# VHH binders against F-box protein At4g00755: the designs that were tried, part 10

Target 1, 377 residues: F-box protein At4g00755, of Arabidopsis thaliana (Mouse-ear cress) (q8lg03)
Amino acid sequence: MDFVNNLDTDTSLSILSCLDDPSDIVRASAVSRSWRQFVVKYSLSKNLCLKLFHQLSNVDHIIETSNDRNGESSEAGSSSLMDTRLLEKEHRAFALLARGCMSSPIESCIADAIRASSTDNYPVESILNTLEKRDRIGRTPSYWSSTGQHKTTVPESLLYKLIGDLCLITEVSIHPFQAYFQRGHPIYSSHYVRFRLGHEKDNSPHYNNSQDKKGEPGKSSIESNYVWTYTSQEFSMAQENRLQSFQLPEPVLCIGGYLLVEFLGRVQTQEMDGQYYICVSHVKVEGRSLAKSFRVENVDDNGKFGLKVLSYNDPKKMEEMDAEAGQDMDAEAGQSQLRNLEQLLNLLHRHPLDVVDYVWPDESDDEYAESEDEAEP
Key: E = the ipSAE of ESMFold2; O = the ipSAE of ESMFold2 at other seeds; V2 = 0.75 times the mean of E and O plus 0.25 times the DockQ between their complexes.

## First folded at step 1 (VHH)

Design z10 (framework vhh_8fcz_2)
Fold by ESMFold2-Fast, scan of step 1:
Structure z10 (fold): chain B 377 residues (1-377), chain A 118 residues (1-118)
Amino acid sequence: as target 1 above (377 residues)
Amino acid sequence: QVQLVESGGGLVQPGGSLRLSCAASGFTFNTYAMNWVRQPPGKGLEWVSGISYSGGDTTYADSVEGRFTIIRDNDKKMVYLQMTSLKTEDTAVYYCAAGYPWELLSYEGQGTQVTVSS
């Protein structure tokens, strides 16, 4: 096996760039088998991954599936042979991981909506509405709303499950909700947004094992059930009706597959009750999901975890094959369509479209309305 | 504090009439659309009727069109629902709500019970 032929060009160049003399590179290339043994012996693929993502030092052990080369009988009595097998196992896993992080396609990475810190008018104005790239269904609005607050300092948050346990996140996009049906068309947003990535605490209820309804506000604090291993800077939110993209300064590897979006500093009050609301019509996360190649097992309180290798097949080729075959994608498409239908039926049952068409006038601004709070002159 | 107080419900025979009233306070009433919604026993909320902030325009659910009339009095901060030709399927708790359709769930009053039976 020639390691150069099995690593992507960027990974191979990164390893070879450790050589300070062009003649050393040529010599190594000419003796590829000796080079591979050097790469394995000195854990160069693992060291490359650790340079890119320091948190990978928390890999406690590597598990390979029986469909891999590790499925062969492995009786050997010597410690030296065992060490060699462990080094080759590490090399395979970390070489695949480096390839995944550098070469996997950028895609939408949200698998599901878990809960919001609060929800007004549950289930109509739930976090589930943020999964769809829209602010309305026909003439009926589609958005998540927090409950009302009198204090501007009360934060709100939205919790999502990412596609897979291991994702390299590059960008988070937020579409604030503009209430096009209210006087002055207010935008219910926050001054700042901040992102956290992490995993469930040991012995916490898992989202698949939770008896709570999907998107329902949890009975337990989000902070008490999750460990946040990454916290972003506070990004300024423009008070505009558009999808706003927040590119992380560097790609962040999420171990555990959870994203928290925090909204900080309330901006807009509702005229009807004078309370501050935060409303969002869409949340999108882009990154490189490693779900087809890896799973994370048993993240402990010290952040140590098991890295399970599912397949050594090229993640790009696996995605092409899945797209062409459509088998796994059919299940995901079916779930998405069912979710869309449930949301549509829920909203339309409570809010018929014809009322929106009727009662949407072009009204005067909020300042003018405030001057008329007493009976008209 | 926003308050909406519904009244005027009761027991009525099929084909009968009732007038529901809604008293509003705590907001600038004459700048908001007003709506009536109902919840039949064992079912979800159903929108019934809406009226613009000026009273110039009204709209109705297909199930009540021609039988119900929504009216407002901005000076008294009142909304009314005049119901005629009542049917057993009109049996519900009736609520009034300020604003546009998606604001209907932001305020839940006590409501007023309408029962249509013989």
Scores: ipSAE 0.000, ipTM 0.100, lowest interface PAE 20.6, mean pLDDT 72

Design z2 (framework vhh_8fcz_2)
Fold by ESMFold2-Fast, scan of step 1:
Order: C-alpha cells, then sequence, then structure tokens
Structure z2 (fold): chain B 377 residues (1-377), chain A 121 residues (1-121)
C-alpha cells in the first residue's frame, strides 16, 4: 500500500490506528521509509503499547546504551531534530517492548525469595524451601511455615524477587503443604490467595534487604518498604495436596520486579497447640521476562521511572529487515478506509518479519525431584 | 565511589577455558548481588550470570548454563566467572556488574570497565 504518500494525514492515521497487533505495526514500519517515518512520527507503537499496558504511561524517559545512529546531518542543532530523535527512540523502545510482551517465551520468573511476614522455626521452615518443587528432602520435610495464630483473619505473605525489573506475569502456582508426619495428615493452607506486583520504595530510611538473611523475617513490615501497583482478585484455594495454578485474567506487566503472595483466611489448626498455621511447599511464577532487553531505573513514589534499553537484540538486523521489506513490497492504495485496511493487513501478513525460532527448555526435568518419595512413616 | 575492575580475559581456542576475575571496592560488597554481562562485537549487552550476596544462589543465561560457573569470595571482595567449553559465540567484552539494592541477579546498576574474551582458532 502506497496510501501514506497519496492520502491525507488524517486518513492514513485512521487506517494505521486500526492495527491492534504490535507485530503488525512493526511490519508496517518495515514496508518502506515513508511508512516507517509515519509510524515514528505519530507514535503508533507507543500508543498501542499504552492501550494494552497502561502502566507504561509511567515511563518518564528512555535510556539507550548504544547509539548506532550517530551519523545524520544534525551538527546544525535544532529542536525539531531533537524531537525527531526522541520519537525514533520511543519507537525503537516500545516496538521492542511490544515484541517482548507478545513473543518472548513463557518461563519461570522467580529469581529469589526475599522474606515472609513470619516464619516458624527459622531457618528450617523458611520461604527458601518454596523455591524447589518438593515437599521433602529424603526423610526431612521441606516447606515454609508461618508462626501460629489464634485468629483466622491474620494474613500471611511471601515476598519474591522476579527475574529482572520488567516481567509480564501470566500465572502464579501455589502448592500447599500437607503435614504427612502429623496425625490426620492436615493441609495447612488458606481459604484465599491474592497476588501483588510492584517495586521498592525510593530512598527507604533503612537498608533492610542487604541486612536481612535470605528468608529471615525483616525488621520492617513489607508494606513500609514496597509500593504495590497491581493487586489481583482473591482466588479460592482448594484444600488439596497439589500444585494449584492461578491464571491472571489478563497478563500483568510488573514494573520493579517484586511479587507478593498473600494468604487470607486460615483453615487448619495444629492439634498440639490449637493455633492456625499456613504452610507452603512450592511457589512458581510463569511469565515473559524482559530482563535481557530492559532495566527499570529510579522508580519514584508516584510510579514514574526510567526505562533503560540494554539491547535491541540486533539493531542492525532490524534495519536490514526494514530495508529488505521495503525493496520487495509492492502495494496499491485503496479507495475506502476499510478497503485500504484490508489491503494493508494482506500485505503485512504476506511478509512475517518477526520469526522467533527460540526452542523452549523442556520443563519436564523438574519432575525428577518427585521420584524420591523416601519419607518414613 | 563504586569501582569494579575485571581481569583474566584473552585469546583462547574453541573448547578452551578462562577464568575471569572482578575486584570490587567502594561499597559494602557482602550486601549486594553480583552479575556478569557481556557485549559481543556489533551487538547489545547480554546478561550472562548472577550470584546472590551470600554466594549460595546462582543463575545463568540459557546459552552458558552447564559451561560457566559464577563464584564469589566475600573476604577478598572478588567475583569470578569460570568459563569452560568456550565457543566462538562467547567472544565479547565481559563486564562485572553490581546489582541494585533489593535485587541479586539479572538486574544491575553499575558496570566495570570490561575485559575482552576472544575465542578463535
Amino acid sequence: as target 1 above (377 residues)
Amino acid sequence: QVQLVESGGGLVQPGGSLRLSCAASGFTFDDYGMNWVRQPPGKGLEWVSGINSGGGSTTYADSVEGRFTIIRDNDKKMVYLQMTSLKTEDTAVYYCAKAPRGYYFNSYDYEGQGTQVTVSS
């Protein structure tokens, strides 16, 4: 389609604004130089990203570590050239971000366990035990346990660090712990589980994360040191000894790299002391990590942050693909908006530019840990 | 002033081994996770490996898992990257990187000057 050159700006913008797939906008930018400049000029990749992930409106600025586009006639300084460079920078960053959110493989996203709201018999029953897909190590049970409570309404929480500062989270899985070594084999769980995603508070008065031993309860409350930008619905927990997966209604972009798992409504008392406990043997988080391409800097208390681009994976290849697509494509402008959109979609779908050949690691290897089952009665 | 000084790079044949070192100063080393990051010729930065503040937890990029080992010595304020079974694709400038507060790997807020690793016959 040559409509960008032949139709007025408002008509072209209306047609291109109908693209709902971030990949189609990337393909459009590769059709020709005029199409790319139009996509950049009117911030189409950024606008679509913001429509899908409104949290990205909190990007204060973009930082790039490479400047492969040094050589342009910009030695005669101008504000217009500076604006163009900013728009190009935004296009590159948001196009890569959109591709990452749509095309990156689903993977396990927990980097480390930080702390629990409480821990019974630390360090034996610490949150660190939840990182492994097991409920025992030989004859020794492996789980996290809260401290006991007489009230059913006291919540508990587990705090995790995600792989990198930007993760699109799709699913959280919880395995409640069944005390196979106690009479009646009770399951110490909760009625509901809720998830929060967020970041550390800027300029915290005390440096607690480096002082706290991994899995040790911190001196300050979790709420005082973190800002939660997303809170899920309360999911019902089945009172069963199995890994239970909770799929988020929509994938959630976590900015800052922290996940809080909250357990609500205590269910099971311990016979020996009559107190309610919550115990978990495993926590798994699945999503698309953007850590290899992006980092988040200086998240302030208003949620504004700097987006640092570490790698475009291959900026040269993207530019070469853009040039090749432009050389090989022939398109005819439509007469009506709907006809032009149909022609555009046909053109874009004939030239898939974003072929991801990544082979996902076989996660069935996790199953070997469960074959041991040598716990003694 | 945070300072990270990498060393141990050089020319090595495919299938060979190298051990990279990073000397840290200007911060409380024992309180921070450490990372190794690399930049191949003509490409952007790629995260390679991370280790937590205590040295008990490590993680690796898929491309190096099973071949590289990250270790740290808190008494000496050193981070090491033991590289084995090197491939031509491992050719890059390798940087030691300090994790930000509250993070231990796959995220970093300071990079050293780098050390060049070239894998060729």
Scores: ipSAE 0.000, ipTM 0.108, lowest interface PAE 21.3, mean pLDDT 74

Design z3 (framework vhh_8fcz_2)
Fold by ESMFold2-Fast, scan of step 1:
Order: C-alpha cells, then structure tokens, then sequence
Structure z3 (fold): chain B 377 residues (1-377), chain A 121 residues (1-121)
C-alpha cells in the first residue's frame, strides 16, 4: 500500500513520525520508492535518533570515508541533487547510528587508563593496575592508591579513554582494594562513587603527548582539559571486598570517549600517619561501542562535532537494496483513501525481520563466541 | 613452620641511624611482599614499609618516606630497613610481617618477635 501518494504531506508525516522502532522506519523505506523518498526527505531516521539521544542534535556535518580515486575536485550537479545527496547521506548515517545504539552487543568499553587525580608511590600504585581484574599478581599487590589526606571531603578521580569516540554506556563496576598485607586487612574506599562522561577541550594538550606517560601524575588538572557533558547520581559504595556494579538508570551516549570516576567521602585512615587513602583494584565499564562504524571529529566548545562514518555493511549492496525496495510492485495498490497507525504497523509487521538484518553491518560470529564449557574441569 | 626473626634494634640519639634485619624461613620468600610494621608504646600496630617479592617496587608510610629505605636479599632470605634521621616518634617495637594468604581477603598475617628501637637522648 502507498498511502503517501493518497494523503497530504502533513498527514503522512504525522503517521510515520509515530514510529518508535528504527526497524519499522527501515521497513517503511522498503515498501516503495515513494515511501523511501518520503523517509529520506523528512529525515525520519535522524528524527528518531534525536528522540532517543538528544546529544546527536550536535552533529554538525557527516563525513563518509571514501577511496581517494572517488574524490574528484569538480562535480556537476544541481542544488536539488546536492540536497538529495545530503539527505541520503544523513539517512544512511543516522539509520546505522540508531542500529548501533539499539542493537550492538554489550562489551567492555575501556581502551586505556590516562591518569588519576593523585597517585601514591608512583609507578607501583598507578591507575594502570585497575585495568586488570585482579588485586595481586602472584603475591604482589595490584591496585591504585591516592595520596593521603587529612580531610574526608577531598575527592579523588580516575580518568579513562573509552573504545572509540561514540559509546553507549550501561554499567560501571568498581572493586575496592583490601590491604590483605596490612594488619586488620583494611578496605581503603569511599562512601560514594560518581561517573562523568565527556570529551577533550578543543585547545587542550592531548594525554598522548610524549611528555606525558600513561598513569603519570600531570601538572594540569583533569577539569582544565576536559568538558563533562554527563554527570551521574552519587552511588553508595558498600565497604566490601567485591566487584560492585553500578547500572545507569538509562544508557548514556558518550561523545568524545572519556570517562571520569570520582570517589567521594573518605572512609579509612592509615594508622601510621592518620591520613585517609582511597584504593581501587579494578574498574570495568560495559556498553555498546560504535568504534567499528564511527569516529568523532573536531568537538568544539559548544559541543558541535563532525560524525565520520568508517564503514557500512557493503554500501553498494545497501544502495542496491534501497533501489530495489523503491521499485516495489505494491505501489499500484495505493487506492485506499486513508490508513491509521494501526493499519500501517500491521502492514510493516508483514515484512520479515531478517530483511532489516540484511541492511545492518553487525553479524553474529560463532568463531568469536566464548568457549568456556571445557575450561573448568 | 614459618619463622620471622628480627634484629638490629637498639638505643640511638635523635638524628641517628639504625639498620634492622629480618631473617625469614618456612615459605617461598621471593614470592611474597615483605613488610615492616611497628608498635609505639601504648599504641596499636602501624605499617611502615613494604617491598615486592622481586624487590623492584617499594612503598612507605608518609611519616618515614625519605628517611627509611627497605631492601631485600632473596638469596639470603633477608629483608632490611635502613633508618636515617631518626626522631623520638620512631620509638617502637619493629616487626617483620608477611601475608601468606592463598585467597583474597582471608589473610594470615605472620609477625616475628620484634626488635626494640628507642630514640632518645
């Protein structure tokens, strides 16, 4: 059915804008050429993405990675053709982005440890120790320690680089450190933990400068070099020797790829100096990384950025599928005067879900499935 | 059986130096962190310093950092605490200590008999 040709634009847009599932919008684009052109023209994939993640309103422009041989400096085209090419580019990018945010597998998202607010006995007790899920190597303790403080209110923080520039974060886990080699086996922890997500400032020095080694204390403050666009609630930390998981109330899209873990309210003093310390053996972050498909370029002081698309699941096949869907033979059946949202959803649900799967780049790969069944005995 | 035997304590004037020794036996010495802890008169135990099994990494309490140096000799199964610029506040019984626990947090902290350090005029 082709009700887009039978209804005015405002009515058709109102009906199609009620679709909440990215796969329904993709299926709508497969019904006929008129439906596909309508989905593209009115930016339905982009609008749905913005409803799910408002931060995506800060996409200033889209860059598609292309072969150098495709780049000719002069190109003949009308203003209308150029506008259509831009809308097609937006449709492809935001459809892929919606798929990534909704359906990518949950994975470990820390790429690197950058630095801590302070470090005692550097380099032995550095943030680098928190990347491993252990509190010791053989009998040698493995943990990060802050420097000592007399005030309970002095916060400490750990800074991490995430896998890729776009990550949907669902959960952060912290393992406090118990000093099993000290009398009384004290746990040097904090009362609360809070998480921030953000990006580097436009004019700040990079952590990968040759003068700054990973985990090494820096002279500049963490706050002076980064912009935090998300701050979580303060989660209560149990004073227990275990990995504690903090699930975010809603998944959070991180643009720029940086995570700050803040420790608030010191709990445990060291007897010899009476000072408070905070120690952590492990930090784990879970979420959906979009690193395979996207990079972020030139985040400015207003949060605007360039979205760079690195790959599609065979862009040529996607274009062929779009062209074939546009030639839908059902276009002649558009003789009904009006259809409501329920009738639209019924029509879309007649299309197999596997049709959407052929358009998206992610695939289940049995070769990479974890084989733990035989490891234990 | 596990044994830790401390020696080298004594009476020293403020600003003086002492070297404490600990002889270990009954466990795989080179695998475990070794620590010095102290107990001042009328107070609880205070951790002073630690050294990794391979001797590469050392840690110190803020009150002794820059004044004390911990070293070990795995061939001799010895750990040492070189103390300089001693203060009256350093007066304590000094113990060699190690955690031989095989499981996280269950800890068996072994201490020797201790060696008395007195810093006074």
Amino acid sequence: as target 1 above (377 residues)
Amino acid sequence: QVQLVESGGGLVQPGGSLRLSCAASGFTFSTYWMNWVRQPPGKGLEWVSGISGGGTYTTYADSVEGRFTIIRDNDKKMVYLQMTSLKTEDTAVYYCATDLSEYYGSGYLYEGQGTQVTVSS
Scores: ipSAE 0.000, ipTM 0.184, lowest interface PAE 16.2, mean pLDDT 74

Design z4 (framework vhh_8fcz_2)
Fold by ESMFold2-Fast, scan of step 1:
Structure z4 (fold): chain B 377 residues (1-377), chain A 119 residues (1-119)
Amino acid sequence: as target 1 above (377 residues)
Amino acid sequence: QVQLVESGGGLVQPGGSLRLSCAASGFIFSNYAMNWVRQPPGKGLEWVSGIRSSGDSTTYADSVEGRFTIIRDNDKKMVYLQMTSLKTEDTAVYYCARGLKYFGQTDYEGQGTQVTVSS
């Protein structure tokens, strides 16, 4: 079917805006030059990404490290030509971003431990101990401990750097520490845990790390150096010696690559001093890191940033999978819209998708995408 | 190799004073809390006193509070126990011990030094 050429713009846009899978929009852009022009002109890849991840509205500009259109790069030209170049660049970048967010493998996303709100007996009981899946090394216990407190309401936090500047985070796991070497084997935990994702404040040339060593308690507040763009619900912590996994209600795109784990409500006192402590043996973060394809530049205090595309190459070759056409769509749409969407999806599933199709369509085959009258034998 | 070597034990009269010393080696001394624990004849180990890694916080068992003082010198890698107003009940082998948490059970102990309080 060739409804983009045969239907009015509003009708075509209504049908294509029903696509909620980024891969289907990429397939649509590969059907023909007319379909690609429509997808690009109406920013369908960008609009779907913004619908899924509102933080992407803060992309100020896009930087590409290489471009097949280097022969067309000129400062001279009409505003219309420059707008077309911008839309093409946006389409390529957001199509790749959508692929990364939806199809990249789930992996462990912590790169480094940065600091804790407090640390008892630094550096022996530092945040660095939480990077490894263990509670002991030989005879020596391995954990992070806060300093002691008399009030149950004093929060503690652990700050981590994620792999790359763009990470879609799905799950955070916390293993509370059980003091197996103390009488009664107490578990030093919190009633609740909460997660924040964000970026470093950067209105000048980078923070100077020479004042503090990794994991060392800083003199400045964590809040004074970072901007938190996402804050989760408070998750209940079971008072059990096990790795506890907290799935975010929806995957969250972290721009800037920082995670704060906050511990709320102290539970356990130490017998010797009667003070409350919070101890953790392991922290794990799972998500989709986009570090191989993207970097984030110049995140300002308003959250605006430059998106740098490093590579359009997919190092993992995926096998072709059968696409299932059976789907239910809950919208205030008529049955005619559902039939049109079904026809579109059936057409798109006739076109194989590869890495080049995500960014650059096959320019040699325009006829393949044209609809033809079906033969009724 | 972690080593803790106690010294200064001996025979002392009731009401007397004695200072125990402990020399630490084989680890970064300033990173660990230190404890003194004792074992009276025929009894189990009992914790006596602890001092935080920085030396700015100390705690004591009720039985010795006000009579004993724990001190550390991070430059010399030493921890001390100053004992005053000694009682016959203070008779024990005294062990210097590296803390596993601020105060509590230990992972390394010295060989011990005998303190006998008798007339």
Scores: ipSAE 0.018, ipTM 0.468, lowest interface PAE 6.8, mean pLDDT 77

Design z5 (framework vhh_8fcz_2; at its last look DockQ between E and O 0.11; V2 from the best seeds 0.00; counts 0 for: pae E 9.6 > 2, unsure alone 64.9 < 65, grease 28.4 > 24.2, SAP .697 > .668, placed apart)
Fold by ESMFold2, look of step 2:
Structure z5 (fold): chain B 377 residues (1-377), chain A 123 residues (1-123)
Amino acid sequence: as target 1 above (377 residues)
Amino acid sequence: QVQLVESGGGLVQPGGSLRLSCAASGFTFSDYSMNWVRQPPGKGLEWVSGISSSGSYITYADSVEGRFTIIRDNDKKMVYLQMTSLKTEDTAVYYCAVRSYSIYTGFLAFDYEGQGTQVTVSS
């Protein structure tokens, strides 16, 4: 028997709100129509996604091409049917996002190398070479090189575009370059590396014009044209000729699709000129791309954006995909979901008031939203 | 200033062996990586093999891997190329080359090259 149907709303919400895995909420919505309607009505998929990935608080609105065409026109809040359509719209988007964040394959997420802060012997030793896994192509070395510096404190950076506007990044890997053709075979790594994830600023014509060359160092500061919503800790680099992997402390949802790799602390001088260089043969970024399902539109200076759903251009096809996802759930997944819910029910039976607080969305009571922004709920 | 003198070339049948030698002078030999490059008849230079200043890092072109062996002797200021299983495609003038202590693109950007020694492989 479906135990959600046997409980009042507050108890059912308390039980389901203890789930921390977005896959379990999606699976609960597929168990029965009443569970799905409960998950939709109380925005459980949205709220769990927001708990796990705080960057999603910047989603201003959801854009669905088929629903935009068919019915969403001019006035919000005109009927209870409109409220139901908004909740269904949000559920479809966040349920799809949750599936993507948990089930999309881990893959390399770099689409293009954009700019370096400096480049020695441009274009031969440019950032474009870091896309190549090997440190040579035939007889030609393949690496990016900074210009030389007499001080160890001058940093360098490499800017990359990711394969999608919305990527869940887990790991960045750097292969420092060993100059096998120099005496002593020196390694030109840095002491530390740091990663930033973010987006282009709106109306930034200096970087977005058609005159910029691929891989050329920018004419202005890279950081002046980008907003970084995540900055990692500094990671120590070893002075070793190997791919070095730096796992982020937690997966990071990158909105807008840009990665900056910063190299801090120069180590190795070149004998000929006594100056410090940083050289890198490969940069790799691993994560889950949501590019096939989503685009990010109109990221503003506050970081707010529209989340465009690409997977469904036909409302009938979206309804079929939702039903298919429920039927594609295998017996192992259903059994795991039931075990998780049973464990939480047993926990609540032992501690009946031990429930994590969640905020109910209430679009009708914006005046008493506990001193939040005056924007519409 | 720098002198590199190659020797040991000659005429050999396919499948045969030769050992090339390169005597270096006019510089501190143990400070530099050494290379063999070759120029087949009517063609440009192609890199064959390289060995680091200490001898700890050795590389070969794909076309010679498993057939050629590069060796250096820092005490005698010599570098050698032991060639086995020779093919007609190995016919070339072979040069010993030295690389500087700077970052350059490509192995063919050598600071110094010798006069060369002719290797001819024909039946």
Scores: ipSAE 0.011, ipTM 0.193, lowest interface PAE 9.6, mean pLDDT 73
Fold by ESMFold2 at other seeds, look of step 2:
Structure z5 (fold): chain B 377 residues (1-377), chain A 123 residues (1-123)
Amino acid sequence: as target 1 above (377 residues)
Amino acid sequence: QVQLVESGGGLVQPGGSLRLSCAASGFTFSDYSMNWVRQPPGKGLEWVSGISSSGSYITYADSVEGRFTIIRDNDKKMVYLQMTSLKTEDTAVYYCAVRSYSIYTGFLAFDYEGQGTQVTVSS
């Protein structure tokens, strides 16, 4: 430590700039006052975060919570003092963000299923079924189905809301549906899948039309109401009855909290009507949510936004606080509970005996196959 | 109140012809595919034919293909089954039906069925 305190500014900056991990820069700023001074003064935490997550270039300003910070803006108004306070505010926010992106637990990031580009037999075969891991609940099949098409080139899409405004997405997993009740047990996958991440447009007249029913097909609404800031490569899907995982080449920071899954190239026809379908039993998205530490405010037309810091506590500490508070519901958690109630009520109406399996699922292998209780078409 | 009313059944000799009719009311007829199903004496339901909502796609069970023709008239809210070359094994009660699942074929799940019309093919 004694030799780093003797170094000139140019040499100290060169040494600190060699740190390639944002969490190491955060740790270095805690080692000594002189190291913290250099990290803050030269924006080393911010700049390394921007190198790793280019989406952060859209952060226009930092907003801190009002309760602890009241009265700060009524102090002196010198340009040098305001510059110092700005640099320290930026350092605190980006240091927290770096910690969250590297150390928050990997979790399921879907909060709600919003709509599909088409749904056959709405709402029974709707996107809501893709939130369930099982492809059946008792004797009731659980899957989303597109409408039928005679052409293989008509695409389909599923739209989901994520658990927060700021999520670092790493992997999307899709389970194609195998129609175990049809002759030959066909699998209704697509040839390719593609993922888009983004946010809702802030078009005042159109934005205020949020009354679209959950799971209802809405082709023009999807295309016109969202801005996709990330689009993945096309991933090949296998015609296999398993959860297929698609790891993104690099983690993607999703600002605004929406995921679109696009299915490209129909493969399988239904024997009864000769039309191509796409059917999916489950969609899962994994990543690191920063929702407990940050909110996104005022996304403008250029994609610039304010980054609001809710708490500077460590992400692990925030998990402990939530557990002690009895797992308070935020808006996304409240929507998840309402969704579960809606699924339960729909199952009660449709197949009351299967409610027991929904509430208390068993782990038995599926007993139903085409040979066991095949019905005539 | 959804209603499907079948008519046109009767007694006919083998090789004969009949035309079944189904009058539909109480729902938006042009939005749904329509089907004919039948129940032979002492046996379960079997699917006979289906026609898409626009009429652009038509399917038949193997046992009736080439002998039966399904037709719909969306203006009159009618579905017909023209039967020719009738065989004794075509004896059944015939029902007009609407499906609730387009892909779910492992169980015949019909939202609505009429009371049926009897077809008897006997020498």
Scores: ipSAE 0.015, ipTM 0.288, lowest interface PAE 7.6, mean pLDDT 75
Fold by ESMFold2-Fast, scan of step 1:
Structure z5 (fold): chain B 377 residues (1-377), chain A 123 residues (1-123)
Amino acid sequence: as target 1 above (377 residues)
Amino acid sequence: QVQLVESGGGLVQPGGSLRLSCAASGFTFSDYSMNWVRQPPGKGLEWVSGISSSGSYITYADSVEGRFTIIRDNDKKMVYLQMTSLKTEDTAVYYCAVRSYSIYTGFLAFDYEGQGTQVTVSS
């Protein structure tokens, strides 16, 4: 029952350190004042987080925002300061963080498409096409295409920004593109796919000034601008026209909110030019986004970062409120309309006069089936 | 110095036929895919048909499939468009165009070197 009052500190710590559920630690802190003081004093929530995700040892400082817009956030003090106020703040933040990582709903975690290693016929065959679960817009196919290559060993990559700076990733899904308009319906894919998670390199003005002062031009490659803290195994890609899901062996905590999808080993040449292409119609990422509760600030080259707490409200309750407020919102339809507009603007740039037939009428998946049936007498 | 010269257009009644020709020069014709694109009056460019460098792969816009046939002669450096069952909606200036580096020939990023050839379908 009330063993914190009846046992020595070492025995009580041994018992409470056996709690592996963040909700149990939070409930323990609510039982009595003595239990709460013990949980806070011995950093049980922080220690649980470090057991679950070692990357959380890189939290340099915690910033809390008040519920009042005019309230001051408790900005960074010394990371070595361990007074009662700091321990209470760490308890609140890490308890919420552990709960988020273990109990937040699985959701779609891509916020934006950043760039591809190459893009053919930009912007029509751009990475933006992979954000929506479709392979066509009206009569026009919708996919990302790499540029052509003669060598099978040249990799390609797609770079995405995740929803929130803290995201626990469980699964990545890739739909290869099948060229239904070409004879033989080739699938332009890769033998393997690999995933990396990480953050943008330190973007402090001092760091940028140091690079400029050296007189060396910055690399335009993804390698020059990002730090990859996680690299997955190489997953075998089936050469099939379907969404293929790749479950990570263990959920991975992404700090900084960037995902790189790498395609390895080219499979399919195009008859017209004999070159290898890699084409993708859809990319989906599933995980637990902590965006409603947390932001990450100033990730340095050593991986140290500031953890900003936005709200202590239950993320599930906040999600329910957001669903009610935004029930008429369609973010995917908005992104589709934006991509169609960007494609139209590109055509207007090339042909500024009389580009009015770009906007094709919407066509259903049944038209794809009908087109295939026409090929089969 | 890529040059594409289109010919064979004219006035035809609905349901009629025309054969368009394109003479290519200034590049290695047999290394490139060839396309036909058109521009109807007051409208933008639309892709009509494409044929691979070898001639083995051929594709058509849905609006013309079954009515138009694209063929090429690499020895003569010519591409042709045989048009049948012409409709008033086929009225346009027709251009032949080079397309490379894309798996889909229906995108309107083509190189047009000629003045085109006018096709008018009216009664």
Scores: ipSAE 0.284, ipTM 0.522, lowest interface PAE 1.7, mean pLDDT 75
ESMFold2 (binder alone), look of step 2: mean pLDDT 81; pTM 0.828

